# VHH binders against p19838r805to892: the designs that were tried, part 8

Target 1, 88 residues: p19838r805to892
Amino acid sequence: QGDMKQLAEDVKLQLYKLLEIPDPDKNWATLAQKLGLGILNNAFRLSPAPSKTLMDNYEVSGGTVRELVEALRQMGYTEAIEVIQAAS

## First folded at step 4 (VHH)

Design a27 (framework vhh_8k46_1)
Fold by ESMFold2-Fast, scan of step 4:
Structure a27 (fold): chain B 88 residues (1-88), chain A 121 residues (1-121)
Amino acid sequence: as target 1 above (88 residues)
Amino acid sequence: AVQLQASGGGFVQPGGSLRLSCAASGFTFSSYAMGWFRQAPGKEREFVSAISGSGDYTYYADSVKGRFTISRDNSKNTVYLQMNSLRAEDTATYYCAAKLDYGWVSRFDYWGQGTQVTVSS
């Protein structure tokens, strides 16, 4: 499990940076789909920081670190998983 | 070449209203999300609002929700920002910006010249 609120700010910023890299498969929109929030992607895209808006929404909805890591694993995003796990 | 021309700024008293316009050319307007940003002296550029290429979706910064309304007219290649209940803290140079309204694209790559809004009694 794990509480999203316990992730340090620098870990979140590193994750956002990874999700903003121009990659058609390893981006915030794909992560939103995997987290069950894909229907909000049109709104997230309009945000000045879609990764942060997605993660804030996920956290408020009761999302867990465990499910976030699993979604990233399904995306094959080992670098993002390492950022989260190294600081946990 | 891409061009974005913002206009409509001016001096207005607290509680007043102002409408900003941004005329766009050089790209397929309806394929681009349009945004408004502002910058006060000595501060970083701050997001204000954005609207999808279709006009069906909008997003607002918490500081302007309920007071500002973003809209667009794709037949005129223009985006608007209706600013109501203006406050001193809304004083800034306002910029319009454009980004491709597609997939995971989040960065505003095209920027217009600013228009100054001053709210003072």
Scores: ipSAE 0.425, ipTM 0.705, lowest interface PAE 1.5, mean pLDDT 90

Design a28 (framework vhh_8k46_1)
Fold by ESMFold2-Fast, scan of step 4:
Structure a28 (fold): chain B 88 residues (1-88), chain A 121 residues (1-121)
Amino acid sequence: as target 1 above (88 residues)
Amino acid sequence: AVQLQASGGGFVQPGGSLRLSCAASGFTFSSYAMGWFRQAPGKEREFVSAISGSGDYTYYADSVKGRFTISRDNSKNTVYLQMNSLRAEDTATYYCAAKLDYGWVSKFDYWGQGTQVTVSS
């Protein structure tokens, strides 16, 4: 598709929950690296909600749903992809 | 044992200033991000500000941005919160907290005792 604002709020909240699980490969910091935003991880970590801060930043920077899904695929995060694709 | 001791609270009139301090012990201070949280009477605890272990990065809640400044002195194991242009809505018990400044760690697991700030005329 190509526009993050088209994702419903409940889909975003489910994604945030999945990215906050303490897993070395399936977390918001790894996703930020895959999205080219890893340089901001020191700042994202200070946020009370890093996943939301990351996704808000990604959306403002012109990020797309297509590229988000590709990053999640590279992470092997099938569950996160299913949450997004089921809403499409 | 990990200990965080907040101090510097008190009574101040609207428009006034206060500086809070949090002295830390029991861990490698520079490896931990430090945060300030507050809790007003009858409300949930809310985030105020945080600073990275290095001091190079900071984050502020929208309600305090431009008025409060967080800083740290790693040689003294202390984090500070400079509060300027204080308002009645800033009245709360202020708490300092610590979390490992690494990877995906986002939860503050170590908490200090609070220091009361009352802004009233």
Scores: ipSAE 0.409, ipTM 0.729, lowest interface PAE 1.6, mean pLDDT 90

Design a29 (framework vhh_8k46_1)
Fold by ESMFold2-Fast, scan of step 4:
Structure a29 (fold): chain B 88 residues (1-88), chain A 121 residues (1-121)
Amino acid sequence: as target 1 above (88 residues)
Amino acid sequence: AVQLQASGGGFVQPGGSLRLSCAASGFTFSSYAMGWFRQAPGKEREFVSAISGSGDYTYYADSVKGRFTISRDNSKNTVYLQMNSLRAEDTATYYCAAKLDYGWVSYFDYWGQGTQVTVSS
């Protein structure tokens, strides 16, 4: 069981927006790799909203907010971490 | 120049079927993911389906899963949308689009002209 369902929808939407910025290190595909979901990147890329598709998959797989924040920390994505923490 | 030409639309009764085609030129077709989008009068453009450059991966909107099938023929530079069990709410102008099938590329950068599908009794 995961705790991602505790994140408000507006927080998730802000996170998706940040992950869609064209940046080789701070994008949804890099996050997917760090969350152990990189094998699905070819499918996620086909979605009109890859960040949302990734996060929906992560939530269904029992993903936790703690591990999401740790992955974002490894990416150096301070702005994304702040979005999650400001809503808590 | 890049060109995408959608065709195959028309009038069909509820429960009927149509197959749309999109002929592409001006780029390396197999390196691009192809997508179908639709727009009904007074509504925003919505995603329908996409297929990877290789054809090995597909993605469908929940509203069309089990009814529509996307496919491609890289030898003909064409993508298809087989639409079965059509409903009145499928009435829209259907557009094909292309995006580079690489890395984190998520935005469809090439768009074709639409083909009108009308589902009515």
Scores: ipSAE 0.427, ipTM 0.715, lowest interface PAE 1.5, mean pLDDT 90

Design a30 (framework vhh_8k46_1)
Fold by ESMFold2-Fast, scan of step 4:
Structure a30 (fold): chain B 88 residues (1-88), chain A 121 residues (1-121)
Amino acid sequence: as target 1 above (88 residues)
Amino acid sequence: AVQLQASGGGFVQPGGSLRLSCAASGFTFSSYAMGWFRQAPGKEREFVSAISGSGDYTYYADSVKGRFTISRDNSKNTVYLQMNSLRAEDTATYYCAAKLDYGWVSHFDYWGQGTQVTVSS
């Protein structure tokens, strides 16, 4: 389950930090592709905070915490999943 | 050395228009995304707009959507911000900035001096 708006702000900020690391397989751009938003990656890169812009766009489009966790699982990003799940 | 020179600011009444320019030198302009940021006295610097190195993609802060238009001329190494329907809350020093338009790169590396925009009756 889960409405993205239910995630606490500190959890979101920690997730954004993890998605901004210089790892080609574990960054916001790869997550965007897994969430079906990769076509907007050129726009997200232009924002001053791509991870936040991606997540705001994902929430507005009706994205769920369940699907976010599944995308992170496909990326092998265990630490990001733990940040989200530890907050439950 | 990288140089970014913003210009075009001034005094304008509410509802007026201004066009800002940012002339760039010292790097391969078309490989860099260009952005506009602004800062009012006593406030945090806020994002206004950005354009990709190719010019094909743009992004706007919600506060300026529909009023401001960003564009660039890669043959002149210049980025522009057309500001229409100006409001008192648009009063700020406007800065241009550049970042490599590649992969995951997210922060602006180069910053120019500002140009002051004052919207007042």
Scores: ipSAE 0.098, ipTM 0.518, lowest interface PAE 4.1, mean pLDDT 87

Design a31 (framework vhh_8k46_1)
Fold by ESMFold2-Fast, scan of step 4:
Structure a31 (fold): chain B 88 residues (1-88), chain A 121 residues (1-121)
Amino acid sequence: as target 1 above (88 residues)
Amino acid sequence: AVQLQASGGGFVQPGGSLRLSCAASGFTFSSYAMGWFRQAPGKEREFVSAISGSGDYTYYADSVKGRFTISRDNSKNTVYLQMNSLRAEDTATYYCAAKLDYGWVSTFDYWGQGTQVTVSS
């Protein structure tokens, strides 16, 4: 269980776009590592939408918005944090 | 230059089976994940399945899970899609695609010609 379902769908879509940029430090794979889901990166990469697959998996596993924001902070991804917080 | 050629399509009855092949050339095949996509007339192209460069990992769209099996033979530079229990809604042109199987790469960069699959009685 978690609070990720409180996050609006349009906010999630904006986050997915930010996680798909060609940046070695600011991508869905790095976020998966920070969220403790990096072991699944080979599966996420095969998905046509890795960011969505990662976030769906994180939500089902009881992931929280607080831990997501903390992971993004560790990545230095200020823009992604702002998208989430502006929707609060 | 990169080339992907899909083949094996045809006419089949509901409940029947077909095996599609995609022959690849012009890149280091085992370093690329291979995917199958399909498009029916008047509809958007949709994802069907993908397989990692090593062949150790696969991913399937919910609509085909349990019915389709993706596989590859890196010695022949070929990816396959075994389609079982075919349904009318599987009727589409099937395309193969390739993307670098590394890190955070998610975009299929190379696309092949399609092969038509028609499921009808």
Scores: ipSAE 0.402, ipTM 0.709, lowest interface PAE 1.7, mean pLDDT 90

Design a32 (framework vhh_8k46_1)
Fold by ESMFold2-Fast, scan of step 4:
Parts: C-alpha cells; structure tokens; sequence
Structure a32 (fold): chain B 88 residues (1-88), chain A 121 residues (1-121)
C-alpha cells in the first residue's frame, strides 16, 4: 500500500490504542525507532498523544503504509498489521 | 502521599503576563515529566505544555508556542509556566500533572489542584 493518507481515521485510532498498551517491544517508541524517527522520541514522549504525534510526523516525512507494515512485522505485532490490512 | 499544588493564577488584561507555579511532594521529582493542562468552562481539558524530568526537553501546544515557557527547578521540586501575551482564549483553570519520564510512558499518574486564570478587559 502507498501513502499514509490512504489510512482511514478509525484505523489510525485503533493502531494508536495498540501502540499505547504496556509492552516493552510493542509500543510507539519501538515503532518510531523502526521507522527512523527514534531521534524524536523525547518529543513524542512529552506529547499528550505520542502515537498520534509519531504517525503525524511519519506522514509529513513521506512515510508509506508498506514501510509501516514492515516495521510492525519486525516488531511481531500481528494484531496491528491485521488492523491496517483489514481496512485495505 | 503525592501532592501537586498549582498557584499564581489571577485576573489579567489581554497582552499581560502571569507566572504559574506547581509545588510537588511525595515522589522523586526529577524522575517525572511535568505537564500543564487547562480547562475552560463547558470545554474539555486540553494540553498546554510539558517538560522532561531533566528539563532538557519541552513540548508546547501550537496555541501557546512562542508565548508560554515551561521550566522547572528540581532543587525546589517546582515546575513553572511563564505566560506572556495573554489572550481571552487563555482563560481557564490550569492544572499541573506528573508522569514517569521513561521510555514509552504516556499516562499522567498524578494531578494537582487547579489555579484560575482570567484574561479580560
């Protein structure tokens, strides 16, 4: 899949909930590292909605759905991948 | 017990300035990020600003960026919000909150009492 703008708002909200679950490997900070945005993690952590802030930054930087799915696969986050793919 | 006490609110005219303080006790202050939130009558609570436990990193809501400055003094267990160029839209009860400044932690664990800021002519 291509541009992040293709993901519907409800899909993004479901993804944000999954990235906020207390898990040391399956969280927004790990995803940021996989997407090459880990240098911004100190700012994301201070944001009131880190997952949304991360995904907004990823979209602005030209991020793709394909790379997002690959990062989630590297994290072993099958449930997050299913949320994205069920919407396609 | 954990306590956060906000103070420094009051009446101010548009274009004026106020400095809010939040005194913290009952936890290791430097290990916690501190945030300021506000709530106007009939509106939902909104984020204003946050500062890391070290004080090295800050984050601001777009509506206050360039006008408000957050800072902290870890030796006094206090976080501050310097509010400049105040607008009528800044009228709200201001709350301070604390969350563990670590990794992926995003939930604010502790909330203080509010201090009222009224910007009116």
Amino acid sequence: as target 1 above (88 residues)
Amino acid sequence: AVQLQASGGGFVQPGGSLRLSCAASGFTFSSYAMGWFRQAPGKEREFVSAISGSGDYTYYADSVKGRFTISRDNSKNTVYLQMNSLRAEDTATYYCAAKLDYGWVSQYDYWGQGTQVTVSS
Scores: ipSAE 0.406, ipTM 0.710, lowest interface PAE 1.6, mean pLDDT 89

Design a33 (framework vhh_8k46_1)
Fold by ESMFold2-Fast, scan of step 4:
Structure a33 (fold): chain B 88 residues (1-88), chain A 121 residues (1-121)
Amino acid sequence: as target 1 above (88 residues)
Amino acid sequence: AVQLQASGGGFVQPGGSLRLSCAASGFTFSSYAMGWFRQAPGKEREFVSAISGSGDYTYYADSVKGRFTISRDNSKNTVYLQMNSLRAEDTATYYCAAKLDYGWVSQMDYWGQGTQVTVSS
């Protein structure tokens, strides 16, 4: 819903694990594209933790939980949405 | 072949406005995020703004937030950067870019030829 800083660290870690699973559609690179950060995907890939680097950049850019959930919904990533919603 | 053509740069006074355009061809434009980057002489290239393929999500560097607006017209395969309240520190060559989504394979960075923006009194 609100500020990304409202998400507990354990919820973020679960989300990162889901985004790191090798899947052609349900991955951090697709999420980055949906969030308007896909142009930075090469930089994220070079990070030791691409999902964390993506989410940190999204948060700093003023990204919201509501828009994150909407992007995950567009991806059909039900498991990721459930992780976020179960914590709220 | 993939082509990105940036245009709209020029010479303006501080406080002025410019609109940059980037015309794209050779790929499914609406499927890829587009961005603007800039580089001043002697400095690193820096991120300015990005927009998702759908246009629903936009992001800005803190230095330009509130002054610059990114938008796109998928029917014209063009991304725009509206620059208002220009400052001397905005002087740079501006580049538009597109990247393929697959981060785990070698990617082709698609860059337009730059367009020069000079803000000076």
Scores: ipSAE 0.000, ipTM 0.182, lowest interface PAE 13.7, mean pLDDT 79

Design a34 (framework vhh_8k46_1)
Fold by ESMFold2-Fast, scan of step 4:
Structure a34 (fold): chain B 88 residues (1-88), chain A 121 residues (1-121)
Amino acid sequence: as target 1 above (88 residues)
Amino acid sequence: AVQLQASGGGFVQPGGSLRLSCAASGFTFSSYAMGWFRQAPGKEREFVSAITGSGDYTYYADSVKGRFTISRDNSKNTVYLQMNSLRAEDTATYYCAAKLDYGWVSQFDYWGQGTQVTVSS
């Protein structure tokens, strides 16, 4: 449901902060694995803002909001899903 | 104590080249990813490039991709930034930084003093 470009920047910024909380299961690297981008995790972690770099890469590759929400659901990251869905 | 010592900055004309060095001490160098950041007058500090502890993976900001090359020599505890085809917009103080090269760790914890690069004709 929807193009990533339709998400407001405030929503993206809140998502990035949630993905950078020190949690072994609820972090940007786990999300990258679920989105099929885990092979780029070494590149993402070298970025100064890995969550933003991951999401920018996901968007340019044609990623959708629907698939993002599904990946977060598989991670059990209810708080991240709520941030995205509250903005719709 | 952890120390990062950046050097190699100077004055260069557009199209010229410089090589920056960052000598590290006080930690197990190969266990740390190294990065270069820069800050121009009136601008925020911005990312330039980074390299994993092993040296196997590198990442570059789009503005420097194809012109700059990051490398490291773990036997000398040194990271390098080879800067080619320099532009006036590359003028900045350049900083090296280190972070533990472990899994999902994303924050650079250690920072060196800067070295000034000025690109002018």
Scores: ipSAE 0.017, ipTM 0.379, lowest interface PAE 5.5, mean pLDDT 86

Design a35 (framework vhh_8k46_1)
Fold by ESMFold2-Fast, scan of step 4:
Structure a35 (fold): chain B 88 residues (1-88), chain A 121 residues (1-121)
Amino acid sequence: as target 1 above (88 residues)
Amino acid sequence: AVQLQASGGGFVQPGGSLRLSCAASGFTFSSYAMGWFRQAPGKEREFVSAISSSGDYTYYADSVKGRFTISRDNSKNTVYLQMNSLRAEDTATYYCAAKLDYGWVSQFDYWGQGTQVTVSS
């Protein structure tokens, strides 16, 4: 299965917290757009945990950690990148 | 005060159907996304379904996709859950919840009383 499934649950929970901030450049909705999943943002918003729903959808679609880190880099989200890379 | 009142629960045999209703008051209903959650004895509360403030978008837990349908009537401040092809594992207290359908909101902030659904032969 994909490498996203190798990320530990605590790392994913930390990432979700960082993506739930009000900053338009650093939230789950902006990340979804960078990952090519922005068309599903209205559905993700209805989830009780949009960041988790986005990441689950990304994993099922064959998304990789490399592409996730690149999207976060485009967003300028250094803290989120550090959470993922520190766990590597 | 914000109030959400769920109703329509009861006893039904496997394969049967029930329609739950949630009457909302104390807030601008048409600005809020509405959701249904359930909790079985000894289990964690789990998400069932949600509907956007406009009614244009819905989301379902995998366990209920194709069997349950969420809908809303903004003129009546009510959200509904049509439950078809009910199974024993659907037995739970069902709760409705509301969250502002805006921006980055991730959690349901307002919760109502539950309605008990029991699926048994």
Scores: ipSAE 0.015, ipTM 0.383, lowest interface PAE 6.3, mean pLDDT 84

Design a36 (framework vhh_8k46_1)
Fold by ESMFold2-Fast, scan of step 4:
Structure a36 (fold): chain B 88 residues (1-88), chain A 121 residues (1-121)
Amino acid sequence: as target 1 above (88 residues)
Amino acid sequence: AVQLQASGGGFVQPGGSLRLSCAASGFTFSSYAMGWFRQAPGKEREFVSAISWSGDYTYYADSVKGRFTISRDNSKNTVYLQMNSLRAEDTATYYCAAKLDYGWVSQFDYWGQGTQVTVSS
């Protein structure tokens, strides 16, 4: 549940920073695969801001906060889940 | 039973400072995000600040950025709001709230009794 539009910009910016850390298991590309958007990973990589482009695409496709958190949980990315839980 | 007890409100002149405290009991405090909200007479409840379960991430309403600081002490089950450079428009009843769920970012699970802050000359 939860509309991605409800996430404050501060929350999204912190999430983008976490996803751009060069960790092979905890980056935007792995998240894209978990969200079913892995087919677009080459397009995201060519973006000046891959994490933002991924999240914008996910939001436009009707993605939810609940599904996002579940994907992050599967990645073991507790820090990213923490960022999302604290809502403005 | 779940309880959130806010305290530290009072009368202060513009430019002054106050520190609010919110003592939590009846739930696993260290697993919850904590927030401060305020409501002035005749107005909607307004978000002020929030802090993640570890204290590593903090969020502020634009109207309070640079003036207010939220913090928490998980060993004491307490969240704080340090309010500096207070303005007349900060006058409100301040409420603390706790959130475990992530499905509705605008919703907090538990709410406490408020503490009144009055800023006037």
Scores: ipSAE 0.122, ipTM 0.552, lowest interface PAE 4.7, mean pLDDT 85

Design a37 (framework vhh_8k46_1)
Fold by ESMFold2-Fast, scan of step 4:
Structure a37 (fold): chain B 88 residues (1-88), chain A 121 residues (1-121)
Amino acid sequence: as target 1 above (88 residues)
Amino acid sequence: AVQLQASGGGFVQPGGSLRLSCAASGFTFSSYAMGWFRQAPGKEREFVSAISGEGDYTYYADSVKGRFTISRDNSKNTVYLQMNSLRAEDTATYYCAAKLDYGWVSQFDYWGQGTQVTVSS
C-alpha cells in the first residue's frame, strides 16, 4: 500500500532514463500498456517526460512496486528490474 | 525548411490576459504535437503546455493549469496559448516547439524563436 512512494528519487530517475531508450519493447509506452494505463499514452507522449508522467499517474492510482517489477519482467527489462530491486 | 514563428508577447499587468500564436511551416503540421516552453532570466527552460497533432489531447504544467489554454488550428498551421490571470512569475520568453506525434517519441525536434511576455505593474 503506497509502496511506490517509498522509492528514492534517484531510483526513479534511473528508471525514467531506461524507459526513454528508443526500443520498441523496452520503453515507457509499452510499460504503460502492461500497467493498464495504455489508454493514456497519447496524453503521456505530450509530456516533456513521459516516463515520469506515467509513473506519477501509476503512483496516484495506487500502483505497487510488485506489479511494476512484474510488468518489467514481462517486457524482459532486466536492467530496469535491477535498478528497482537493488534499492529494496 | 522547418520554421516556427512565435508572436503575441508584450507587457501586461497582473491579472491580465495575452494570447500567443505560433505559425508553423515546412512539415505536415497535424503529424506533430506542439508545445509551449518558457525561460525566465537566470532560470532553466520549463515546460508550459502541449497539444496532440489532431488536438484531441492536451497537457499542462501544474503552475498554469486552470489559467492557460492551448489550442491549434490545423487549417492555419498555427498553435495558440491563451494566458489568463497572469502573474509576475509568468514573466519569461515563450518558445513554441514541435515533436513527431508518434509512438514513444518525447523529444521536441524543432524550436522557434521566442516572444517576450512581461507581467508587471
Scores: ipSAE 0.021, ipTM 0.439, lowest interface PAE 5.2, mean pLDDT 86

Design a38 (framework vhh_8k46_1)
Fold by ESMFold2-Fast, scan of step 4:
Structure a38 (fold): chain B 88 residues (1-88), chain A 121 residues (1-121)
Amino acid sequence: as target 1 above (88 residues)
Amino acid sequence: AVQLQASGGGFVQPGGSLRLSCAASGFTFSSYAMGWFRQAPGKEREFVSAISGSGGYTYYADSVKGRFTISRDNSKNTVYLQMNSLRAEDTATYYCAAKLDYGWVSQFDYWGQGTQVTVSS
């Protein structure tokens, strides 16, 4: 299991909630673009939980916590970074 | 007012087929993604399938992939779920739901009344 799979379930749920707040810039679709997965956004939107579907796809593609934090930093999403970094 | 009416449920034997329909009114149908969800007694509601407003994209839960097909007819404001190779585990009340097919929209905001599907010998 990789770094992403080691994040506690409650940390992941908090991140998903932050990404699902109606915000034109700080949302799961913008994160997908920053992670290089934006081409799949039409499919992610159709899932019942786009943030979870995005993150599951990111994990199986070998994505890391470090790159996730960098993408969130580019989005200016300080609250999301704090949730992840507080969990080490 | 927004209305979603699911129909087509019934009793079927394992291995059989059913086609569910969901008639929609009160919104610009082609601008909304449509979804099917189901709930068995004593269990949480689970996602089954969804289709984009244009019909160009579909998404399926792993449990139904290869057996169920979602489709829509925007001229009739109707979404369909073709259910093949039915199993006892597919027994549930099936609900249709709608959400705006735009950007970051995640939650299904409109829900219809359910239609009961019972798969038994």
Scores: ipSAE 0.332, ipTM 0.644, lowest interface PAE 1.8, mean pLDDT 89

Design a39 (framework vhh_8k46_1)
Fold by ESMFold2-Fast, scan of step 4:
Structure a39 (fold): chain B 88 residues (1-88), chain A 121 residues (1-121)
Amino acid sequence: as target 1 above (88 residues)
Amino acid sequence: AVQLQASGGGFVQPGGSLRLSCAASGFTFSSYAMGWFRQAPGKEREFVSAISGSGSYTYYADSVKGRFTISRDNSKNTVYLQMNSLRAEDTATYYCAAKLDYGWVSQFDYWGQGTQVTVSS
């Protein structure tokens, strides 16, 4: 699977909704750590849309859909993986 | 009751400066991140800047980086927005907001009344 620009906007919005939940194991902050961006978590949480800010940073850093799916797999977030794969 | 009182707005020419203040009451101020948002007529509300409860971390919208500085004084329960090099597109009603400064919390819980900033020649 290619870079993050290949994901449709509605797929990204669904992913953001899933990542902005109160579950400490299934939120954007845990995903950021898995993607190697955890050092920016203080900045992300101050953003009005942390999941979007995280994904924008991941994309400009050359992040791939393949690595995103792998990170979500490590988190056990099957629903988030299904949203991405169903649209691919 | 929880209250946020924004002030300091006014009329200024392009290139000018203004300092906005937001006085907070009714909650443990240092436990909350503070943010500034703005809304121009006919536009959606836009994020401007935020500062952590401790004041150690800040975040800025790309449109204001290098021009605006957010700060806070926890002894006075006040957050500030220093706005330099103002542009016509900065014209908006500015709102302060608060959210619990903890981990994954993303949405602002409390909103204050706005203060109008008009940048015009």
Scores: ipSAE 0.057, ipTM 0.488, lowest interface PAE 4.5, mean pLDDT 87

Design a40 (framework vhh_8k46_1)
Fold by ESMFold2-Fast, scan of step 4:
Structure a40 (fold): chain B 88 residues (1-88), chain A 121 residues (1-121)
Amino acid sequence: as target 1 above (88 residues)
Amino acid sequence: AVQLQASGGGFVQPGGSLRLSCAASGFTFSSYAMGWFRQAPGKEREFVSAISGSGDWTYYADSVKGRFTISRDNSKNTVYLQMNSLRAEDTATYYCAAKLDYGWVSQFDYWGQGTQVTVSS
């Protein structure tokens, strides 16, 4: 359960929708900072789909599902974790 | 004054194709992400597709992925939506919109007038 490629596309799309809210504790920008990608936040903001752009960059950088879930746990985003954990 | 003019709608049979255009004026087009939204009778407005100011990034709603293609021509201040394999469920008024906002939940800065698409046998 460590490879981002194991996540189905529909699961990723559900996650992206959850991350594109103005809540400072539960948005893609805060997740990017927790994943070490915060330096790219100005580029992500100009994207029409910031969460997708963030996750594509995270996968290319060797990111894992385990570390993603850990970051979401630190954010207190239980709903996002449940979406990921319901997938195989 | 800002203006977005959507066009290209019409009547088409299931399985047919249409190409929508949105002509923009009054702002620096290449600095804005452009999106297409639609609203069917009795339903809420929904997101269809979006493209970054550079054109390097696109995003599609699950319901249209693989059938619709968004593109833009920054030299003509125009965004396009190529609609293939049309279904009755695609019947809606289609709107173009522009933003530099935070994410999908944030308000778009500008909205255009709609163009009606009707898919019927």
Scores: ipSAE 0.014, ipTM 0.209, lowest interface PAE 7.1, mean pLDDT 82

Design a41 (framework vhh_8k46_1)
Fold by ESMFold2-Fast, scan of step 4:
Structure a41 (fold): chain B 88 residues (1-88), chain A 121 residues (1-121)
Amino acid sequence: as target 1 above (88 residues)
Amino acid sequence: AVQLQASGGGFVQPGGSLRLSCAASGFTFSSYAMGWFRQAPGKEREFVSAISGSGDFTYYADSVKGRFTISRDNSKNTVYLQMNSLRAEDTATYYCAAKLDYGWVSQFDYWGQGTQVTVSS
């Protein structure tokens, strides 16, 4: 469950920072694919903040914290999961 | 060496139009996304618009949507910013920038010198 709107702004900013590190597997583009938004990756890349643009699109599309955590688990991104869960 | 040369700035009254150009050299132009940024006196640099290497995708800051149009001509290694319905708050030095249009790349790597746009009555 969990509405994306319930995540505090500082938690979102920490998540965005983690998704923008230059890692071939643990990046915003891989997360977008896992969330079913990979078709928009060309548009997200043009944004000044791709991670934020991805997450804003995910939230508007009715995305949940539960599914976000599951996607991050599929990516093996334990640090990102910890940031979200520590704020629960 | 990589060069990005912005031009087309000038003085214009509110409601007027200007077209900025950025000529690029020293890299494979069509493989890079091109962006426009601006900085007003005493303000932080802000994003204005970007266009994909292919030209098929564009992105605009909310403050310029519906007024500005970004385009590119890959045969001329040039990106353009058509600025319509200009407002006093659009007054700034405008910079063009380039980043690799691939994968998870988010950072603009190459920056040009600016061109000054002044909107006043």
Scores: ipSAE 0.413, ipTM 0.701, lowest interface PAE 1.5, mean pLDDT 90

